# VHH binders against Probable tetraacyldisaccharide 4'-kinase, mitochondrial (LPXK), part 8

Target 1, 363 residues: Probable tetraacyldisaccharide 4'-kinase, mitochondrial (LPXK), of Arabidopsis thaliana (Mouse-ear cress) (q8lea0)
Amino acid sequence: IASSLYGVALQIRRSLYRYSLLQKHRLPVPVISVGNLSWGGNGKTPMVEYISQFLVDSGLTPLILTRGYAGGDEVKMLERHLRGGPVKIGVGANRAATAALFLDKYGCVDSSSLRSFFDLHERAQVWTISEKIGCIILDDGMQHWSLSRDLEIVMLNGLNPWGNGHLMPHGPLREPLLALERADVAVVHHVDLITKQSLRDIENMIQGFKKSIPIFYSKMVPKYLFDVKNARSHVALEALRCASVLCVSAIGSADAFVKSIEMTGAHYVDRLDFSDHHLFEAEDVETMSRRAKGLEHKSNCKPIIVVTEKDYDRDPEILKCLDSYTVLVLCSELQITPILETDVDSFNYTLMKALAAKFYVSS

## First folded at step 23 (VHH)

Design j04 (from r04 with K100R R109K)
Fold by ESMFold2, fold request of step 24:
Structure j04 (fold): chain B 363 residues (1-363), chain A 124 residues (1-124)
Amino acid sequence: as target 1 above (363 residues)
Amino acid sequence: QVQLVESGGGVVQPGRSLRLSCAASGFTFSDYAMAWYRQAPGKQRELVAFISSGGDWTNYADSVKGRFTISRDNSKNTMYLQMNSLKPEDTAVYYCARVRVWETSGKYKVFDYWGQGTQVTVSS
């Protein structure tokens, strides 16, 4: 099996970095890594957006680095959400080279100014945002060891924290135990969609592996919908109340999407799940139409088809072919959920404290 | 050794179509965005079309929008340019290029490898 030999080579390379035998690239600005333990539904992209907006509001211009694998739908969503603001989004296969080229192009906030920023921000002062890059965010950064990181955040899907119940035994870079070893902060996503007992089980598992890791909690808050045929439309969530809804998705955690629609007050919710990152084709549109017609017959009312932002951003045009049905895109945002001793202020403080630590090293 | 090889050029009459191919080797093709450039005699190179590594993000020069379509097949390590409704102004050498980095705003791109080019001539 060539995959097993590749896995062994990755473990050797990981060991060389872990024991400080290979030098990582050290950048002049703070570097945040946001990663996940499995390939979907973990809240990674919404967290990158949250951190980006927090940094902008705090006076720093972030650069988000991504490789754009698997169709780049996450990149499209981030660009759509962050458009018009100062955030830069760079794409390149080599994260270190991409970072260097962007820092050359746009400039970076010098170390003295960054140290002053963190000193003054700790004293509750806010400065005018610089147009130069002040922080780098690595989207899906747990898989990229060539850059030195100042903060590593791992996202877990609360509905399926360890993948579909299986840990990969061959040692790929997304293996939960190895990823948690390097994490500085863990965030359990979708906490509003799981039981208190399930949450305690997840916490115990994380703490059993790494006792001192801070754990935070997040959820997606639905805000509105828009019609695929008019992306400027704004449809209130109440449009789904008492309706028959067909949920269509090709994402890693379709269960989270369906549960969020059920919570809006829809009377009947059916689902049509495609493989994560599936690119819709004309045949798929026909399948959606047939499923919707079946629901229409059963309920005697025309169903509303609802898709995720990721599915829309993969190909905004293909879904417009569903002429006979209303197709809406559910728009949500990540919220840090207070649970006992945690809240949004403690998360933001933890983030800033970790980044500030970069500037207390000796010359 | 990175290698980009263009093919499919030729002489055609106005209004007809051509399809260009770019065969890539020596690197992991699916990791990189790709582009087509053209250079007419006495002019600077012009970026014609761009495609992201996954194929889902495309951009076109205004002069070719609606007539040209860029695509890629990552399983075959090949990029394509379908050129419809060709005009004499499209006459140029067309180059395949690899994108090292790009910015989603469109304000910044860096290219690191180019092919030898293939001639497209549109004339009666």
Scores: ipSAE 0.615, ipTM 0.854, lowest interface PAE 0.9, mean pLDDT 81
Fold by OpenDDE, last read:
Structure j04 (fold): chain B 363 residues (1-363), chain A 124 residues (1-124)
Amino acid sequence: as target 1 above (363 residues)
Amino acid sequence: QVQLVESGGGVVQPGRSLRLSCAASGFTFSDYAMAWYRQAPGKQRELVAFISSGGDWTNYADSVKGRFTISRDNSKNTMYLQMNSLKPEDTAVYYCARVRVWETSGKYKVFDYWGQGTQVTVSS
């Protein structure tokens, strides 16, 4: 009943916006929306990070807008990954208001300059980055209809693209499948963890809703680690080479996490799995210590305990209670995976083309 | 109408504890980050503690770090400030504030609503 009411409310709201009964705010800079159809593990936040970094590398300062409620942990991850760079992350209930305030504070690149930027970019010429905001990225933008969007990207979890077909709380779906009709780009995430047949099925499903939608593919790749005692530290993955490692996680994809650790060249790998979204307690820390001690005896080496960023962000302090062991957090990034005729270059091109279109169609 | 009502203030001796509460109404409490501010006599208003809408993100002034704890119960539309090991320097009027917008990096925060404040006095 709750899911039905939620669905109806969403449909009504969407209809009101579609029929222009509610005003959409247009912003002076391009707006990219990154959304997902289902809750959890869809790669939305990693995609936002990727796009942000891509824009920075291209010479545009992005502003990320997030609601902050349905993903406090994700915001922390973004902030940590983008720390020290020019990317701005704004949090507020009203996206339009948040955007306006940030644009007032930091300024925005004017339309003429943006046009010049895109022209130069097309010519592979270097643009000097400005502190002014050049692009806005909406995290979970598909659920927020108040802002006009120039590009809508939908992330699909390859492991569970459709869930049970029901909206939350009865299912993992956050948006109706019909929301794909609004998407300009679809990205199948965790493509390395699914079969070719599954991938084809997903593609067929996507194309069934929107035949002409470009489909890209992505996966998570380990990048580096940091010490729980110093979140600003940077530990290379090579530190795990030939080491004994205890993998501790409370995530749905624990197998993938363990596999990633194995791939680092660790000699001994053990694992301690908790339920998805489990919050570690004192008893759990004791369990971790006991397990680590056991591994130490087996491997004749003091093990390193490795956790995921999600686990860390839930309660950073409790992990510091493991005083007898080195505790590292695995940081991963999204990678566009070449499949068929698609690759990172084609994805980037698609992004830039869509952003540029805002300035050429209006003339 | 948006309303923020502080309670729990009083007079205490140094080393004692107080718990402040802020009751919110007139808006979806869970959608907004919240903060505690304080203003001592003759001083400017200063941020004491910040908490994100979901409670996953918290920040504290250096002067209260380790002694104060900010929390919230979205089901009760209430924010709390647990103040332990109180010092005379903590004497101030404490205000609850709704954060309209905030930046994850830096100190940029925009507030749109404030409570009436509650007096906290720490004296021997």
Scores: ipSAE 0.768, ipTM 0.910, lowest interface PAE 0.4, mean pLDDT 89
Fold by ESMFold2, last read:
Structure j04 (fold): chain B 363 residues (1-363), chain A 124 residues (1-124)
Amino acid sequence: as target 1 above (363 residues)
Amino acid sequence: QVQLVESGGGVVQPGRSLRLSCAASGFTFSDYAMAWYRQAPGKQRELVAFISSGGDWTNYADSVKGRFTISRDNSKNTMYLQMNSLKPEDTAVYYCARVRVWETSGKYKVFDYWGQGTQVTVSS
């Protein structure tokens, strides 16, 4: 609410970059930035994963750059999901320096090869053009303006697009909305969990900041589970069919999580909801055990406890204390949701077109 | 100015334990991964242990796996190395190092600052 010297200094610095008064670092490969306007649930990290996999499938090796903030649960998720593939994930506080060091280490695809690659949008056969880095993806790039971007994607949480209701577009707390003005693409996440009127209202607000911005839509789709005692395990979603399940979560969208488990064909589903961002403690583990024992008596079978990846990554070790029960972590992926004339193909085309444009400038 | 100060070294008998500390200042400690190196007499420096900025990733040299544990306390700007079951071949100067960049696969790391080192001697 009140303006501070720190908030004013931050706004001035962003304005200096907007007017090109500070030097930005430019890189020899395309740079995609994925950012958000507010905390959590906006699909930023799942989108980074989606784009990286799309580029790999298209024949490019991406480098994902992240700061590795204290509490690096989202980087742990990316590494777990992308393990075994060609994607490089680089961590460093200075993303421009990290990019330069990785490009030196692994090499980068030359400009002419990249131009040829981007001229061809469809291929009958997908082959990696080079083992060298062909594209850089900035995870949470909205925190730094010093690195030049070829495409800026902003993610919005459809359930809470403006944060904790503290949006003041005409006040001193409007920094997140200025980031939307600079975005090339907006994506509304969790569209399956909001009403059509809510979605319309979000679209109108976005277009109020940038009239011509393309808007796409996404959701999370459950795919598999892993055992908390072995994060390398891969348990098919069908393992929950006809099972008794206790859903445990400390997230903002617990209803969606529980619904996803119900749709697996589980026989009994119970839930234990904690407040969003709650850190599990030993007493919570005892509560989970008691609830599971109650469900076991009621259902006459031993339940499976299921948690979200977010809850697991906050403290992977605490959940291992549930020795008497199987504890599985639900792993989901982002899907581009078709709405009217937008779909996965139009989103992917928008990505490729924006990246290709880097190589056709006349200055 | 970035400062890394090691402490906790000394002379111990084989089979005993030591705990090394690295006090960091002059930078935001929680933004950086950290590592321990050692250099034994007549040998090249060896990476002993690595820890990510949040503590979620660790890696160890094969020679110390199961005996050494790296940890950090970001509220105290301090990294630790718990060294159990010490052997004469662990005798070395141990250095604290700051990681500038690292790859989650473990295949690539770049260091930019080192401490002065602390001597660990395992002998009767």
Scores: ipSAE 0.593, ipTM 0.828, lowest interface PAE 1.0, mean pLDDT 81

Design j04 (from r04 with K100R R109K)
Fold by OpenDDE, last read:
Structure j04 (fold): chain B 363 residues (1-363), chain A 124 residues (1-124)
Amino acid sequence: as target 1 above (363 residues)
Amino acid sequence: QVQLVESGGGVVQPGRSLRLSCAASGFTFSDYAMAWYRQAPGKQRELVAFISSGGDWTNYADSVKGRFTISRDNSKNTMYLQMNSLKPEDTAVYYCARVRVWETSGKYKVFDYWGQGTQVTVSS
């Protein structure tokens, strides 16, 4: 009954916007929406990060807009990863209002300049980046209908793309599958962890809703570590080579995390799994310590404790209580994976083409 | 309409503790980040503590770090400021503020509503 009510509410809201009963705001710069159909492990935030970096590298300053209510740990990750760069991250309940305030504060690239940018980009010429906002990225944009979008990207978790087929709270779906019709691009995440048959099934499902939709593929790859005592530190993955490692996590994809650690060449790998989104307490720290001590006896070396960024961002201070051990945080990034005729270049091209379309339709 | 009402202020000796509360009404409390700021006589308003809508992000002025703790209970539409180890320099009127927009980096925050304030006096 609750799921049904949620579904009805979504439909009503959608209908109100579709029939222009509620006004959508148009912004002076291109707007990219990154959304997902279900909760957990969809790669939404990592994709936002990827797109942001891509735009920066291309010469445009992006503004990321997030509601900031759900997924606060992911926002912290984004902030940390993008710290020191030109990317702006705005938080507010009203995305339109947030956008307006940031555009007023930092300015925006004018339409003529944006046209020039896209022309130069097409010719592989260099563009000088401006401090002015050149593009807006909506984090979790599918849930916000008040802003018009130039590109809508839907992230799908390859491990569980559809959940149990039910909307919240009975299932993990935040949007009905029909929402795929609104998508301009679909991205299957964790493609490295699924079978070819599973992938084909997912593709067929997507194409069943929208036949011509471009489908791309992505995965998470470990990049580096940092010490919990210094979040600005950079520790190479090679530091784990031939080391004893205790993997501690409270995430849904603990197996993938452990596998990534094993792939670093660690000699001994143990794991301590907590429930997804579990908040560590003092008792848990003691448990970690005891487990680490046990591993030390087995491996005859002091182990390194490794946690995920999500775990760290929930409560950085509690992890510092493990003062007898080195505690590192594994940082990963999203990578577009080449499959068939798709790759990172084709993905980037698709993005740029969609953004450019905003400025050439009226010419 | 939007209302913010502070309470819990008073006169205390140095080293003592106070707990301020801000009761919010007239809006969806859980959708907004909140903040405490204070103004001492003859001084400018200064941000004391910040908390995100879900409470998962907090920030403090350097002068109060380690002594003050900001928290919120969205089910009660209330924000709190636990002030420990109070000092005479903490004497000020403390205000509750709704944060309309904030940036994850830097100090950019836009406040759209604030309370009437509660007096905190720390004196021997």
Scores: ipSAE 0.756, ipTM 0.906, lowest interface PAE 0.4, mean pLDDT 90
Fold by ESMFold2, fold request of step 24:
Formats: C-alpha cells, structure tokens, sequence
Structure j04 (fold): chain B 363 residues (1-363), chain A 124 residues (1-124)
C-alpha cells in the first residue's frame, strides 16, 4: 500500500536523524520551526507572522523560509502582511541551501552581537540590532530534517487536531502524533470554537506524548479590512458598524466568519456561502451582485460585501469585477489566548528564552 | 542530469504568435519556480517571465507585459511561454531556467540550470 510505504519511509528517515546517522546543518543564527500535524486551519502561517513581528519588535530581522507550494495563497497573505518591514521571505526546495544563500546575500548578525543582544536585552523600547538576518523561521518546518532547530513549535487545529495524515490509516503508530515528542511547545488553535471537553481531550493526548510540554492557546481575531481594489488600504472594523453586510465565503468555517462580522455591530448581515475551496467565477460575481441589490432594497442602504483573506488570495482579480459595490477583505491576526497561567507574556518569554539558550552554556 | 529542453522557436512575421515549451527532467519539477530568459544579438540576457512552483505567482518584463503569458503543467513537467503580438525586438534566443531560490519581494533570485535555448526570429 502506498500510504504504508510512505509511512515506513518517514519512520526510517526520522530514525536516522534520531540516531545521528544523518548530519544536520547548524546555522549561525537561531532557528525556529513552526509546523503542524493536520490539514489547514491550524494557525501555522498566522503564527509565523506573529513570531516574525515579535522578533522585529525585539530588534532581530527574521528570514522566513517556505516552500511556496502550489496553493500559495498563504505565502501571498504573509507577504502582504509583512510588506514594508524588514522581514525577508525566501522560497526554495532545499531549506538549508536557501538559508545559506540568503545569509550570504543579506548578511547575518554575528554570534558575538547576538550574545550581547541577549545579555543586554531589556523590556525597553525597541532594540534594533541590525538589518542583517538575526533569526530564521521555518514555515512548515516539521518536515525538514536537514536543519538544526533551536525551537520547535507545533500548531494543532482545535477543530481537527489530529487530521487524516497518510500515516493514520495504517500501523499502530501515528507519525504526526509521534512528532509531538520532538516539539518544544504546542499551541492549540481555535480554542474559541471548541468545547471545554474537546480542549481537555486534546491536552490529555498531547501530554501523553510529552508530559512537560508547555501548551499555549490561540485564536484568530478580526483587526481590519482592506478594499479589494487596493490591497494597501486599511479600513477600520467600525466601518461595518450599523451597515448592511453581505458575507461571501468559500471556506469550511463560514459560520465563524459570519459571527465575526455580526460582532462588529453590523445592522443587517446576510450570507452567501460557497463550498470550501470554491473558485469564484463570473457567474458567482453576478450572483453576488444580485444578492447585494436585493439587500439594498430591503435595507434602504447600499450593502458592503465582505470576503475572507483566503477567498481574496485565491483569486485577487475576480472580485474586482464587482464594480458597483464596495468589496472589503476581512483581515485577522493570531492572538495568544490567556488560559490559567498561560498568556502572551509567557509565550513571548518562552520564545526569548529558547533563542537565548542557543548562546549560553548550561551552568 | 537536470535537463531543460526548449522547443517551439522559429521565424515568424511581426504581429503573429508563437508558443515556447520547456521540458524538464532529472528533478521534481513541481518543487521549483521557473523562468524564461532571452538574449538578443549584441545585448545582455534579459529576464522575460517568472512563474512560481505552483503557478500562482508570475512576473513579466515591462517590454512583454500584456503580450506574453507564462504557464506550467506540473503533471507534464513542462513550462510554456505564449508570445502574442510579436515584434522585431522580441528576436532573441529564449532560455528556460530553473530557480534555485527566490524572494517574495522580487529583489532576489538565484538560477542554477539553463537550457540550450531556442531561436525566435521576428522578421519579414
């Protein structure tokens, strides 16, 4: 069976790294891996963005390494969000070679400067150490065995934490679950969309693989919108207050999207749901226009059409054909959700501690 | 081992169209971004078009925007360049190139393999 053969190959490759039979590349700057154990909605790319912005605010210039695979709408979203800042986003099949080429091109912060940074780091206003690369973030790094990592973060989708990886249909071991043993930090995403029992079940399973692993929690929070005709525009959520809104989406969690819009204080909210991953076509634009016109008659106000970032990035141009209405894209960001003793401060502290450890010898 | 083979070049009249193909072998084609370069007689090599590994990210030289379209079929390990409204200044040897690494800002690209090229001549 092809799935079983793939699972055995993964296990052999992992075992070779575990027994030090393959060499890993060590880089002169800290390396953070952000990976996932399941399909989509796990918060991986939003977490990469969060960490990169945190590093920039702390005075380190990050390099994000990604494969930019076929459905590159998440890479487009990441570029759009980080545009204008110091973050570099590199794409290449070989992560180690890509890292080396970028470090050669842009320079890297030398070890002594990084040591001094961590020795003198204070919770003061922005410390800017260099425009050179000071940290590397591996987007989807759990699959790459050739680079040494200083921190491994695993994102779990609270709505579907274990997924249906090819390894799950066969064998007594689950390769995604076994990968949790290597993780330094676990983050349960979408905690606002699951029951307390589901969260307990997820926590128990994680702790079954690594009892002492820190578990953090996250959710997506709407922050602003932009006009589909100008991706650089910035529209406050207040623009939807007391408005008539038509929510259009082709995602698996349309109810969560619509609820987010209702929570902005929109007066009248209607929805047009397409199947997950549906590619909008000219007929769909006509349907959106007709629905919006109907809303206009009912509400006596010209409605605003709102779509998700995923729908926009899938085909940014098709929505521009909707000339007669304002079309806005809802932009959200990852928020670390406080639960008991965990919060944003403890998460950020964990990040800084892990980065600092690269440069210190244990006492 | 890595091999890039261009085809579809020829002599055409101004205003006509031509479609170039680049057949790739010796590597996992779907893992790599690809590009077309051209070199006219007496001129330096010019990047004509770029396409990401998934096909959703493309760039074009200003001189060809609106006339040329890059595409790829990862199931056939082939990249294409549709060249419409050809002009005499499009006369060049066209090279298929593999992208080793690229930056999403567009400021940095590294190429590691090139084909032998295919001649495109636009004249009467």
Amino acid sequence: as target 1 above (363 residues)
Amino acid sequence: QVQLVESGGGVVQPGRSLRLSCAASGFTFSDYAMAWYRQAPGKQRELVAFISSGGDWTNYADSVKGRFTISRDNSKNTMYLQMNSLKPEDTAVYYCARVRVWETSGKYKVFDYWGQGTQVTVSS
Scores: ipSAE 0.628, ipTM 0.856, lowest interface PAE 0.9, mean pLDDT 82
Fold by ESMFold2, last read:
Structure j04 (fold): chain B 363 residues (1-363), chain A 124 residues (1-124)
Amino acid sequence: as target 1 above (363 residues)
Amino acid sequence: QVQLVESGGGVVQPGRSLRLSCAASGFTFSDYAMAWYRQAPGKQRELVAFISSGGDWTNYADSVKGRFTISRDNSKNTMYLQMNSLKPEDTAVYYCARVRVWETSGKYKVFDYWGQGTQVTVSS
């Protein structure tokens, strides 16, 4: 019954924003929101990274605004992946004030240059990367934002599109499924892990809430590894070829993780699966060591232990206790998966067209 | 009204430990990153340690890395600084500060409230 009252309060608050009863702040640069309907596994943070890198490659500097609460492992992953580049990641309790302070600190790209950038033909022009901010990305932006948005993207976990069904006391469900009416774009994540029929069922469900919404598809693609003792290290996937590997994970898609490692050409692959979101403890490290020692005897070489980025970021330090073994972290990135008429080019075009609309709308 | 009250300072011998506390009131503590500053007599104020709102992100000045640990308990609206292996150069007034905005790169932070400070003296 508490969920019902919470749902009504959310609908009232959204209605007040829709009819301008609660004032929203409008910023001089485009604002993209990336959100989800439920907790975890939906590709939100990888999508924020994808969009950030796309904008950087196109010549604009994005500012990512995040909460940093409860989801710090994802923010650490973003910082690690984007370090050394022009992307800014800002945190503050008042997101409108945070945006304003960052725009003041770093400057914002002038409206004339933004209009020229978003003209699809003029994107072929060479742009110098600027420290000035050209776009803002709201990470986890579907709830409790006071900023006006130019594009709202909703991520859906293909394996569990509407969440786990658990409603925690003090821990709110992100938004009711009717919030899809606000979304400009939906993305179904993990499409490589579901059947064609399941995908059609998800598409029909989404279109039941908003018939004309564009739907795109994504998956995670392995790219490289790094050593837990040096997060700046960069190890090619090919380093696992002919190796003995122990896969350790506490994620919902352990089979996909293990298959990715098997495809590297490893000589022996063993696995140690924990429940999703399990925090590793000293007992688990002992179990990893014993399993690795057993694999060492079977393979006649010292095995490599491989974990996911999610497991690493939950507790980076505990894995360093495995001093006797090389422990590598598998780094993957989001890829827009072509299905029918949708692909990376159509997704990127949809992003740019939606952002360009900010500069063609009369007051 | 935002209030930050430091406690736990005192006089200790080199090599000993102290734990500082910062009691916060007048705002939603769990929404804000926090920091410790210190100022020695005749010296400039120095950022000592930083902790994110959830406690999952911390940074330290080079002079205290490995000796000091920042932590927080959001249920008690309190931030802590565990100071081990204290040196005479750690002698200063230690201030609790609230972070309004921070950048994950470490290049940009904005603070909006400070406490009154607590004296830490490390002397033989």
Scores: ipSAE 0.649, ipTM 0.860, lowest interface PAE 0.8, mean pLDDT 81

